VH-VL binders against q09277r678to813. Designs and how they scored, part 1

No score or structure here was measured in a lab: all are predicted.

Target 1, 136 residues: q09277r678to813
Amino acid sequence: RMVNFANVMEVGDNITITGHIWQNASESTFNLYVGMDPKYLQSYISIHINMRWATDGIVYNYFWGMWNYQFESYSTRPFSRGLPYVLSVVRGINYYDVYGNGQFIKKFGIIGSVALHQVGAMYGYQQWNIDTVKMN
Unless a header shows other numbers, all headers, positions and changes below count from the first letter of the chain; Kabat numbers aren't used for antibody chains.
ipSAE, averaged over its two directions, is called F for ESMFold2-Fast, E for ESMFold2 and O for OpenDDE. V2 adds 0.75 times the mean of E and O to 0.25 times the DockQ between the complexes of E and O.
[cut] marks letters that were taken out.

## First folded at step 1 (VH-VL; framework fv_burosumab)

Design b1
Fold by ESMFold2-Fast, scan of step 1:
Structure b1 (fold): chain C 136 residues (1-136), chain A 123 residues (1-123), chain B 106 residues (1-106)
Amino acid sequence: as target 1 above (136 residues)
Amino acid sequence: QVQLVQSGAEVKKPGASVKVSCKASGYTFTSYYMHWVRQAPGQGLEWMGIINPSGGSTSNAQKFQGRVTMTRDTSTSTVYMELSSLRSEDTAVYYCARDLYYGSGSYDAFDIWGQGTMVTVSS
Amino acid sequence: AIQLTQSPSSLSASVGDRVTITCRASQGISSALVWYQQKPGKAPKLLIYDASSLESGVPSRFSGSGSGTDFTLTISSLQPEDFATYYCQQFNSYPTFGPGTKVDIK
């Protein structure tokens, strides 16, 4: 699912997503994009949040023309399949602070431009439902 | 019946432009991305670019920057690919292809292809 | 750009043989890999998406596996209609295709 925001994300703003993870999810992905159309149309992923349900964590990366696997980093996963989630990403000066169900879980370095206009998943691994999406 | 029907074969001189059409039927035209892919005789598949039929936004492979223009007409459910400054190495079959990706819960793949349009560039 | 390589470039096999074709990506692509079959003079046909999901209407003798950088297409019992060139493609970034593997019947 894709959501577009009218304003760029400024320091102190947050994007909060609520919904449910699929009961039978094998992988769940959330991406914050730079640009208006995330489907290869001049789009980059500022933060890639990937939950592989066969493993016990969340994998983070960015996409700026290519994936940099040496930049790949990890956190604990406070989410469960079939249950509600609250995911918040807060923009700092040089970092995103990521919260899951109200818990701080990750500080992720911002690479490139942060004129964020969209939230969603680029490929078929989302396997989640959205109840609400807000930029605050 | 979901179908993509392309325009007929073209023969062009070097330096000319060609515009290939691809007419969609049997589904909601604005709900799926459309891509263009070409194949030179005896060679493999080469991705050229993508268009969003809903908004008309496009992105083209670096190799074709400045020469490829993709457009659509929602009233006729048709996408177009125009290639300018033709060279002999542009001789190829050109395909339009629908991206299976519909949104949440779906996956990328080219599930429906046009029949192909042969473009021959010769002196 | 993500480069795909396929092995072998060509093979000859007999009806009933098990055929294995591999595709390797220059960087990790999760399971964002698709397989197509192309017969001479025709447009490609979708076989497998999401690395292992069989497209509706495709015979069950075709299967896909792999994730990350290494992927495999298997035909469990080759049939005469399976003579074709097989291409892998990635969708983890701007789409790229492998060079193809030509399967000829002995």
Scores: ipSAE 0.007, ipTM 0.577, lowest interface PAE 11.0, mean pLDDT 82

Design b3
Fold by ESMFold2-Fast, scan of step 1:
Structure b3 (fold): chain C 136 residues (1-136), chain A 122 residues (1-122), chain B 106 residues (1-106)
Amino acid sequence: as target 1 above (136 residues)
Amino acid sequence: QVQLVQSGAEVKKPGASVKVSCKASGYTFTSYYMHWVRQAPGQGLEWMGIINPSAGSTSNAQKFQGRVTMTRDTSTSTVYMELSSLRSEDTAVYYCARESYSSSWYGAFDIWGQGTMVTVSS
Amino acid sequence: AIQLTQSPSSLSASVGDRVTITCRASQGISSALVWYQQKPGKAPKLLIYDASSLESGVPSRFSGSGSGTDFTLTISSLQPEDFATYYCQQFYSYPTFGPGTKVDIK
């Protein structure tokens, strides 16, 4: 699903998403996009958050003309399959601070423009329900 | 039909440059990354680099730093790989390969060019 | 760089045999492993992506399994057209390939 925000994400703003993770999820993905069109190569992803439920914790990357295969980063996963979740991404000056269920889990460097007009998740690999998405 | 068609075989002298082309058809050219992979005779596969056909941005393997240049022409749906200062160990079949479009960041090379044999000899 | 090793480096098998090839990564790569088949004089052909997903048009006798560092490609009943070299490749970081496993006729 895609959610469009009227204003760009400014320093101190946060985007908070709540919902439930599928019991049989293989992976769940959350992307913050730059711009309004989620087309793969034309859309820029400021932060890509990917949860692989069978193996690794959370994998982070960005898409700014290409995936930076050498700049992957990781965190622990404070979420469980079948249970509710709260994921928050707070915009700082040079970093996003990521929180899971109220716990700080990751500081991720911001690359390129942070003029974020939409928040989206790509169906297929999401495998989680999204109940709310709010920019605060 | 999705396909990648590469330019023909080349024979070069040491110190020369070679420019291999790869023309895409049957899909939206700017929607998929393109990679270059080579294979020396009797050897395994070796990744050389990647180009985003939409943005034109590239990333190359460190082994080829300073010698490889990747470009594209969106009007002809063609990517190019130019390798300079050729050495005998650059003798190989050079392949272009499309990275599959997906909703996640993991991909695969789902379509390959037929290969271009580059022979470097004196 | 992420190193991939394959075992065996080569094997001899007969039509109808079950063939198993393994690929091991020097670090965890989640499910970011791909298997290719290459016949002499031809470009590689995608068989399995995301460790266990069968590419469209590939016969069901091919299967992949594993995650993290240990991965397996299985051919349940080898056919004459399956004599080839098989490569694993990771897409977790910048791409690297295993050295290949050659499947020869016995």
Scores: ipSAE 0.008, ipTM 0.602, lowest interface PAE 9.5, mean pLDDT 83

Design b4
Fold by ESMFold2-Fast, scan of step 1:
Order: sequence, then C-alpha cells, then structure tokens
Structure b4 (fold): chain C 136 residues (1-136), chain A 123 residues (1-123), chain B 106 residues (1-106)
Amino acid sequence: as target 1 above (136 residues)
Amino acid sequence: QVQLVQSGAEVKKPGASVKVSCKASGYTFTSYYMHWVRQAPGQGLEWMGIIDPSGGSTSNAQKFQGRVTMTRDTSTSTVYMELSSLRSEDTAVYYCARDTGYSYGYEVAFDIWGQGTMVTVSS
Amino acid sequence: AIQLTQSPSSLSASVGDRVTITCRASQGIRSALVWYQQKPGKAPKLLIYDASSLESGVPSRFSGSGSGTDFTLTISSLQPEDFATYYCQQFNSYLTFGPGTKVDIK
C-alpha cells in the first residue's frame, strides 16, 4: 500500500493513473481520501475502487468512519492482471465519473459534508504499479 | 518462506535511545506496509505506528509522537524503529509485523510477525 | 479513539470444552475486527480477519462472529495446543488492540 498527497479536487478536475496491474493481484485498489492529515489511517475515503480478481467486476464504496454496505455498487472491469491500465476519476458536482482505458465505466455519488470541500486531499492504492499520476 | 527477522535484545538506561531492526525476506519489501507493535512483560499488545517501505512515509500513534522514528533501507529490505527518551515503562518486546489486506483494500491485519526484540530499560 | 474490551480477562477450561471469548468496541466498527492467538514466548498468530473469516491454516474449531460493537471468538472443542492469550484488534479508525483473554487449559 502507498499513500500520496493530492490537492483538493474542484468540479471538473480529474486524477489519472497509468501503470500495470500486479500479475499475482488478488485485489487491486485505488482510494481517494479526504481530510486535513496526509496520514493514511486518519483519512476518510471519498471513493474506494476495488477490483477483486477472483470475481468479475469492480466494487465501489465510500468510507466515512465505517463502510456503508447499502451504498456498495458495481461496474464491469475493463482491466486484466499483468497488463497496462489507465484509470481516471473525474470530479462532478455530486458524482465521480470513472473511466477505464478511456471508456466510461461508473458514476459514483460523492458523500459527506466534508467531501464537498476536501475531495482528493490524498490518494492511496495497492497491488498496482503506478507509472504516472496526472492531476488537472 | 516469508520471514521477518529482528535484531537482538537490548539493555538501555533511562533517557537513552534504542534502534530495533527488522529484516524482510521472501516477498517484495516495498509492496507491503510494515507496523510496529510492542508488549510490556505480562501486558497486552500496543500499536506504535506504520511505515510505507516504498516511500518512507510514516504515521505514529499519538502516544509516541515526538519519541518514535521509523525508517527503512530498501537495499537491505530492512525497517527500523528508534525510540528516544526511554523510561522504565518502555521495557517491552517490540515486534515488526507485515500489513496485508484481504478485502476492500482498507483492512489492516498482521499476517507475518517478527520474532520480537526485548528492550529492557533499567538504571 | 476506539476502546476494545474483552471478557473474560482469563478463564480455565478442560480439553474438549467449548470456549467463548467476547470483544466489545466503544463505537460501531462494522466487521473491522481481527483475532490473534499468542502462545507464551511467541509472536501473535492471525486467526480470524474481517470478524468471521478464518485465516488459511487455522483449525476449523476456531470461529468468529459479530458485527458493530459486539464480537465473539469461539473454540468449539478446546485442544492442549490452544493454551494461549487471545487478542481482538480493530481497524475501523486507527489501530487498537483489546487487553487480551488468557485461556489456561486444565
């Protein structure tokens, strides 16, 4: 796992990561955090993107002191283990738009009063190699 | 196969510092977070903090802020925990432990532990 | 700061007994609970993650249950090698351990 600090995302901003998925990944995860502290364990997760390689699809959720199982949602997965990927998360007014390899795959709601101001304060990931990070 | 091997026991005087090492083998060192957990004799487990071996970033429990420094050396796959201004209450076995997620990617569980390093603080 | 409490603090039981250990969180932690076994003089061993998932290689007599604030570790038929202290740990907010429950075998 790795955590990097990112500036606050305004409406229309995006974060795009490129790299390769671990060939032996059981789960590949990307999180956008909110908070005042760049420490991993002190932050809320505004969008959690989780690829469980034993099953089809991508799982989405948020973490706001706890996981909200009822809010958990899903999309198809246009990625394969060991292969290169491009993942983009675009901030809308009330939603994130998620793109995989240039294709729209998911619209996910932005939750929490704090998230509206502090979305994208940090990002974290696991079981991917990240070659580039571009924030607009 | 996967192993964490810690440095040997240490005896220190109050006010001194101690630096404990934890050498990883059998896996990709930079792919997993490492934690430090201590246990005073006859007492329970106490979390001290976390280090990202790839970037060197750390986060410490509030109780240890200002006294604990965690570092790593990627060339030797080793993490270090240095605790300063030692008191008798710091007498404990210190463990390094590997953090591995299972689901959702936010889980924190320790699947591999070092054997522990006894640090005794006495005058 | 999330506080964990364990009941009982210690117990004695005979081989073949069903043993139940409880862990309670000061606030809701969903299923963000892990159980460890620690034998005298050794490092802890992961038993159960995500409240109820048995770690590979751990005997099936161990099971975990619960969610929210109340969690239970059960050993269905105690064996001599189960003499140990058992700790719960939460990861919902930072990381904290329970105080431990010592299981003495008669």
Scores: ipSAE 0.007, ipTM 0.555, lowest interface PAE 10.8, mean pLDDT 80

## First folded at step 4 (VH-VL; framework fv_burosumab)

Design p11 (at its last look DockQ between E and O 0.06; V2 from the best seeds 0.00; counts 0 for: pae E 10.9 > 2, placed apart)
Fold by ESMFold2-Fast, scan of step 4:
Structure p11 (fold): chain C 136 residues (1-136), chain A 124 residues (1-124), chain B 106 residues (1-106)
Amino acid sequence: as target 1 above (136 residues)
Amino acid sequence: QVQLVQSGAEVKKPGASVKVSCKASGYTFTNYYMHWVRQAPGQGLEWMGIINPSGGSTSNAQKFQGRVTMTRDTSTSTVYMELSSLRSEDTAVYYCARGRYDILTGYYDAFDIWGQGTMVTVSS
Amino acid sequence: AIQLTQSPSSLSASVGDRVTITCRASQGISSYLVWYQQKPGKAPKLLIYDASSLESGVPSRFSGSGSGTDFTLTISSLQPEDFATYYCQQYNSWPTFGPGTKVDIK
């Protein structure tokens, strides 16, 4: 599910999505994009949240014209296949706080660029249903 | 037809630099990663690095850091790989390869189109 | 860096044989593995992506399986044109290749 925001994400704003993980999921992914209407290699991903149900748990990265695997980091997975989930991403000054089912799971740094602070779209995709999207 | 065409064979002395070109056609050049992979005679494949043609951002394998430079020219849909301080062990076929790309994740999944290869021979 | 190993390093087989080669990763890579075929003097050719997805135009006798760290490429009934070297490659981080498995005629 792709959502363009009416306004860029401000410090203190949060994006909360709810839905269900597929019973047979191998991956479920959520991205926040710089700007709106992301296009190919031309768009930047401010935070990439990749839930790998077999091996690596949750993987976090960003994309600014290239992936930075030295910046790649991990967290525990509070979600289970076949069950409902609540994922929240809270915008801090130069970081995101990520919550799963009400549990704090990750603090992820935003690279220090004005462009990466203009977050205007989200995309949730792969093997989960996204039933609601709430922006506060 | 989607195609990658590389420059011709090169013979170089140790200490020299070589610059190999790879011209893309048949697709939108800026929508796909380009990778460089080499293969020494009788040996396996070795990844050298990646370039995003849209902005020119690169990442090089640690073994080649400081020696390899990747660039692109969007007006000619061409990528370049320059390797400096050549040694005899750099003798290899050098390939460019297109990284097939998932537009929503930014990840590539496979090298689906390959150049024909450029033989670089380094001899004293 | 993620390291890949392949076994066997080489094998001899006859036309009609079932051939199985394996690729093992030093850490979990989900399904982020591809298989290539390389014939002498030619660039590699994509066979399988996302561990088990057959590339368009590749014969159905080729199949891939596995996830995490252990992966297999199978050729169900070897043909004369299948004598080649086969490489696995991961894309969970910067690409790395396995050392290759050479399939020779018996």
Scores: ipSAE 0.512, ipTM 0.842, lowest interface PAE 1.7, mean pLDDT 88
Fold by OpenDDE, look of step 5:
Structure p11 (fold): chain C 136 residues (1-136), chain A 124 residues (1-124), chain B 106 residues (1-106)
Amino acid sequence: as target 1 above (136 residues)
Amino acid sequence: QVQLVQSGAEVKKPGASVKVSCKASGYTFTNYYMHWVRQAPGQGLEWMGIINPSGGSTSNAQKFQGRVTMTRDTSTSTVYMELSSLRSEDTAVYYCARGRYDILTGYYDAFDIWGQGTMVTVSS
Amino acid sequence: AIQLTQSPSSLSASVGDRVTITCRASQGISSYLVWYQQKPGKAPKLLIYDASSLESGVPSRFSGSGSGTDFTLTISSLQPEDFATYYCQQYNSWPTFGPGTKVDIK
């Protein structure tokens, strides 16, 4: 599911995503994109969250629409299959903090120009549902 | 003006490695992806790989996987491409090319700025 | 990877002629098609992006059209300085180039 925000995230903004993980989920992925109208393989992915249920954690990456295993990072996974979830993304001055079910899971530092990390859209895919997306 | 200036011609033996540099000027270095494209004599253009603005991520064409390494030095606004295990068919002109970025839309499209090219000759 | 083909591989035309070069993609690439001009001993030069958008500073005699899988570069009135090889390139996925079309001027 692709969702365009009303505006790009600014310092202090918080995106909250709710839904549920499929009971038999093998993977669930969440991308945050630069700009307001992202295109697959055309827009910079500032935040990539990949939950693989065969592992104990979450795999993170960011790149131009493509996963690169050489630059993976990891964190714990506060989510369970078959249960509801809450994802929160908070825009700091030079970073994005990602929370899962109230637990801090990853800080995405903004490297280089902030313009490359003006998140204005999200895309969730694979085996989970997205019920709400709110910015406040 | 915006320009990319590459290092000079190289002559290498088979099995050796070559590292080509590409120095950027006239624009915000950390705002643009950089690509590497090569061209064998009398042949067409071949995309080799891409390095993101921060230099923290790269992606290479499958043909060069495991043999090419791209890096960035933000302090000198320079991108590097190293090709190892050289063979005769690697003889080509190697170009760095800036991937144009739209700051408003976040779109990436054409290669709008090119280096002058670096000739790499691999011969016994 | 997406493969691009071009037609013709080479052509000869006179000054003032209308020249048409075709690029075909192995699958749909929307409008994510670029045209470059390359002269001997020089790096490619961007001419057209997004299939039909003329790059700044490029003469208006150059134009691009097409979407999906079939694209066309047109030079409405060939000039002596247009002697070059023309390449199409797609950016719907990781970049790939067409084999090029060499334009010789009679």
Scores: ipSAE 0.012, ipTM 0.637, lowest interface PAE 9.4, mean pLDDT 86
Fold by ESMFold2, look of step 5:
Structure p11 (fold): chain C 136 residues (1-136), chain A 124 residues (1-124), chain B 106 residues (1-106)
Amino acid sequence: as target 1 above (136 residues)
Amino acid sequence: QVQLVQSGAEVKKPGASVKVSCKASGYTFTNYYMHWVRQAPGQGLEWMGIINPSGGSTSNAQKFQGRVTMTRDTSTSTVYMELSSLRSEDTAVYYCARGRYDILTGYYDAFDIWGQGTMVTVSS
Amino acid sequence: AIQLTQSPSSLSASVGDRVTITCRASQGISSYLVWYQQKPGKAPKLLIYDASSLESGVPSRFSGSGSGTDFTLTISSLQPEDFATYYCQQYNSWPTFGPGTKVDIK
């Protein structure tokens, strides 16, 4: 599910998605994109949240045009295959706070110049359903 | 059908350049990274670099800095790799390979589609 | 750069044998490991990605396991078409490949 935001995501904004993990999920992904309409020309990802269900956690990264920099980090995963979930991502000054099922799970630092991370869209996909998307 | 079709074999002398083409079909060309990988006769695989076909941005393996240039033409869905200042050790089969994930999903990547390979022979 | 080694460098096996090939990374790569099959004169073919996920159309006799630095590719019952060279590759960072393991008919 792709959603373009009405406004660029600002400090303090909280995006919350809810849905259900597929019973036999192999991978589930949520990205926040710089700019709008990532299907058209959007390639930069401010935060990449990737659940590979064969492993025990969540992998975090970003994408900035090319594979020149790699920054992988990790958190535990409060989600289970076949169950509902709540994922929240809160924009800070130079970081995101990530919550899973109400539990704080990760502070992810924004890489490079904060001014360039003008996030305008989200895209969640693969083996989970996204039932609601809310932004304050 | 998704495929990558490369240009034909080349024989070059030391000090020359070679430009190999890779034409994509059966998928949205600008949605996937393209990599170049080479294999010397009887040897293993060696990654050379990556191009983002949407904007044309590239990054090269350190070994090839200053000698490799990658470009693309979105109107023909074709990427090009040019290797300059050829030496006998550059004799290899050169492959283009598509990254498994589209650019919107991230870029930690396996190579799911490969070109047929282009043999480049460098001899004096 | 992340270096990969493979063991053994070659092996001989019979149809029906269980074959295990190992790949070791010089540093932790989580599950970001790929296995390819390559036959002479042909491009590599993707078998396994994300250490253990089977690519579509690959026979179920192939499986992968491991995390961190130690990974295995297993062929549960070797078939005539499986005689080839097998390469691991990591994608935790800039791609690097293992040196290959040649599987020959005994």
Scores: ipSAE 0.006, ipTM 0.562, lowest interface PAE 10.9, mean pLDDT 86
ESMFold2 (binder alone), look of step 5: mean pLDDT 94; pTM 0.955

Design p2
Fold by ESMFold2-Fast, scan of step 4:
Structure p2 (fold): chain C 136 residues (1-136), chain A 121 residues (1-121), chain B 106 residues (1-106)
Amino acid sequence: as target 1 above (136 residues)
Amino acid sequence: QVQLVQSGAEVKKPGASVKVSCKASGYTFTNYYMHWVRQAPGQGLEWMGIINPSGGSTSNAQKFQGRVTMTRDTSTSTVYMELSSLRSEDTAVYYCARDYSGSYYDAFDIWGQGTMVTVSS
Amino acid sequence: AIQLTQSPSSLSASVGDRVTITCRASQGISSYLVWYQQKPGKAPKLLIYDASSLESGVPSRFSGSGSGTDFTLTISSLQPEDFATYYCQQYYSYFTFGPGTKVDIK
């Protein structure tokens, strides 16, 4: 599910998505994109959140011309296949705070030349349903 | 050779609509986004919008929202830009341009020859 | 929306001169800047992308530098075919062109 924001995400803004994870999911991914109306497969990703259901955990990264695997980081996964979820991403000055089902799970630092102040879209894809999207 | 060929010059009256075409050849049409850019006589370049030739999705500059419509025809490898409610200040050369978006950059690497649209009474 | 300004708006130069054109952004745009050359009656031509990367087939006398808000296009030794208008363009947030710098013969 792709959503273009009406305005760029500012410090203090958050995006919350809810839905259900497929019973037989192998991956579920959520990206925040740099730019208003970005080209989803070609654009820079400010935060990449990847749930790999065959393993325990969530993988975080950013995309700035290439994936920076040296800065790949991880958190616990408070979600289960076949069940409802609530994922929230809160914008800080040089970081995102990530919440799963109401609990804090990750502070993701934004490094280098990533364009923090021009985040204008989200794309959630792979094996989960995204039923609602709320931006504050 | 990669090429973008645009339709010929148009003369329109105020209030009319104009539809400019841009035919691509020499590459896979659906692999590259396409932009529309205009230039009034003696003035600078102005970005109008972008279209994804694969899915047909578009994003228009706010200044043109409600007046510009971009479409494509994959069978003919052609993009179209239609501008309605024409005014004299819409007199300009209209260009299509291919977006070469690698992992590292966006750049308009191939441009059409331009289509002069003159709006006069 | 990100605004771009170019300095000077026009200049006169002689063949063999070193020419420097500046582009300034209203906010930080990292290296997300492109330079184009436009000759009278012709479509623009890509010169430099990602602020400093020379497009294939463009002469090595052209170079770009800068990051953030301040960018420069340099022509190390101006040739007769270089008399043209030069535009910068950002792709950090949507797409915006600068107003252009006209390089005329002296």
Scores: ipSAE 0.008, ipTM 0.526, lowest interface PAE 12.6, mean pLDDT 84

Design p6
Fold by ESMFold2-Fast, scan of step 4:
Structure p6 (fold): chain C 136 residues (1-136), chain A 123 residues (1-123), chain B 106 residues (1-106)
Amino acid sequence: as target 1 above (136 residues)
Amino acid sequence: QVQLVQSGAEVKKPGASVKVSCKASGYTFTSYYMHWVRQAPGQGLEWMGIINPSGGSTSNAQKFQGRVTMTRDTSTSTVYMELSSLRSEDTAVYYCARGYYDSSGYYDAFDIWGQGTMVTVSS
Amino acid sequence: AIQLTQSPSSLSASVGDRVTITCRASQGISSYLVWYQQKPGKAPKLLIYDASSLESGVPSRFSGSGSGTDFTLTISSLQPEDFATYYCQQYYSYPTFGPGTKVDIK
């Protein structure tokens, strides 16, 4: 699912999504986009959060003209297949703080100085229901 | 007709550099990633790196860091791969290959390939 | 680096046979797996992406399945033009290829 926000994400703002993870999920992805169309190379992903359910963790990266494979980083996953989730991404000055079900799980560096105009989870690799998406 | 056409075979001495070209036609050059993949004689495929033709951004495999340079020229719809400090182990067919996408997003899958350029490194 | 292994390394088959090729990853790669066909002296051809999605123009006798660490390419009824080497490739991290499986005529 794709959600567009009218305002840029300011320092201290958060984007929170809630829903349920499919019992048989193979992958669930959340991307914060910068740019006009997230399906084209001209779009940038400031933070890519990928839960690959075949592994124990979450994979993080950014897309800034291309994926930087050497920049991949990881965290534990406080979510379980078949259960509800709350995922929050909080904007800091030079980092994002990621929370899962209220637990701090990751500090991820922001590449470049970026105004964020979009957030979404791309269909195709997403196997979770998203009930709400809110910028606070 | 979507096509990638590469430059011709090269023979180089150890320590030299080689620059292979790959000319794209039949699609919007700046809308697709271009990858470079090589294959030594009788061996499997090895990924070298990726370039975004729109901005010129690159990401290279760790094995080739410091030795490979990827560039592009948007006016001729051509990408280049330059490999320096050549060793005999660099003898291979070098391919350019287009990264695939559909309406749902991008994949590091290669849907269109160049014909390959044989680079032989020998003394 | 994520390593891929393929089995068998080679096989012999007859036209009309069902052929199965397996690819195994050294760690979980979700569905980020691609299959290619390569004929002698030619560049590889994309068959399947995202583990099971058939590339446009590829005959329906080709299919892919699997997720995580174990993946399979199946050719349901082998044709003369299918004798080739088949490679799997992952893109969970920077791309790596399997060693290939050669499908020869019996």
Scores: ipSAE 0.007, ipTM 0.619, lowest interface PAE 9.7, mean pLDDT 82

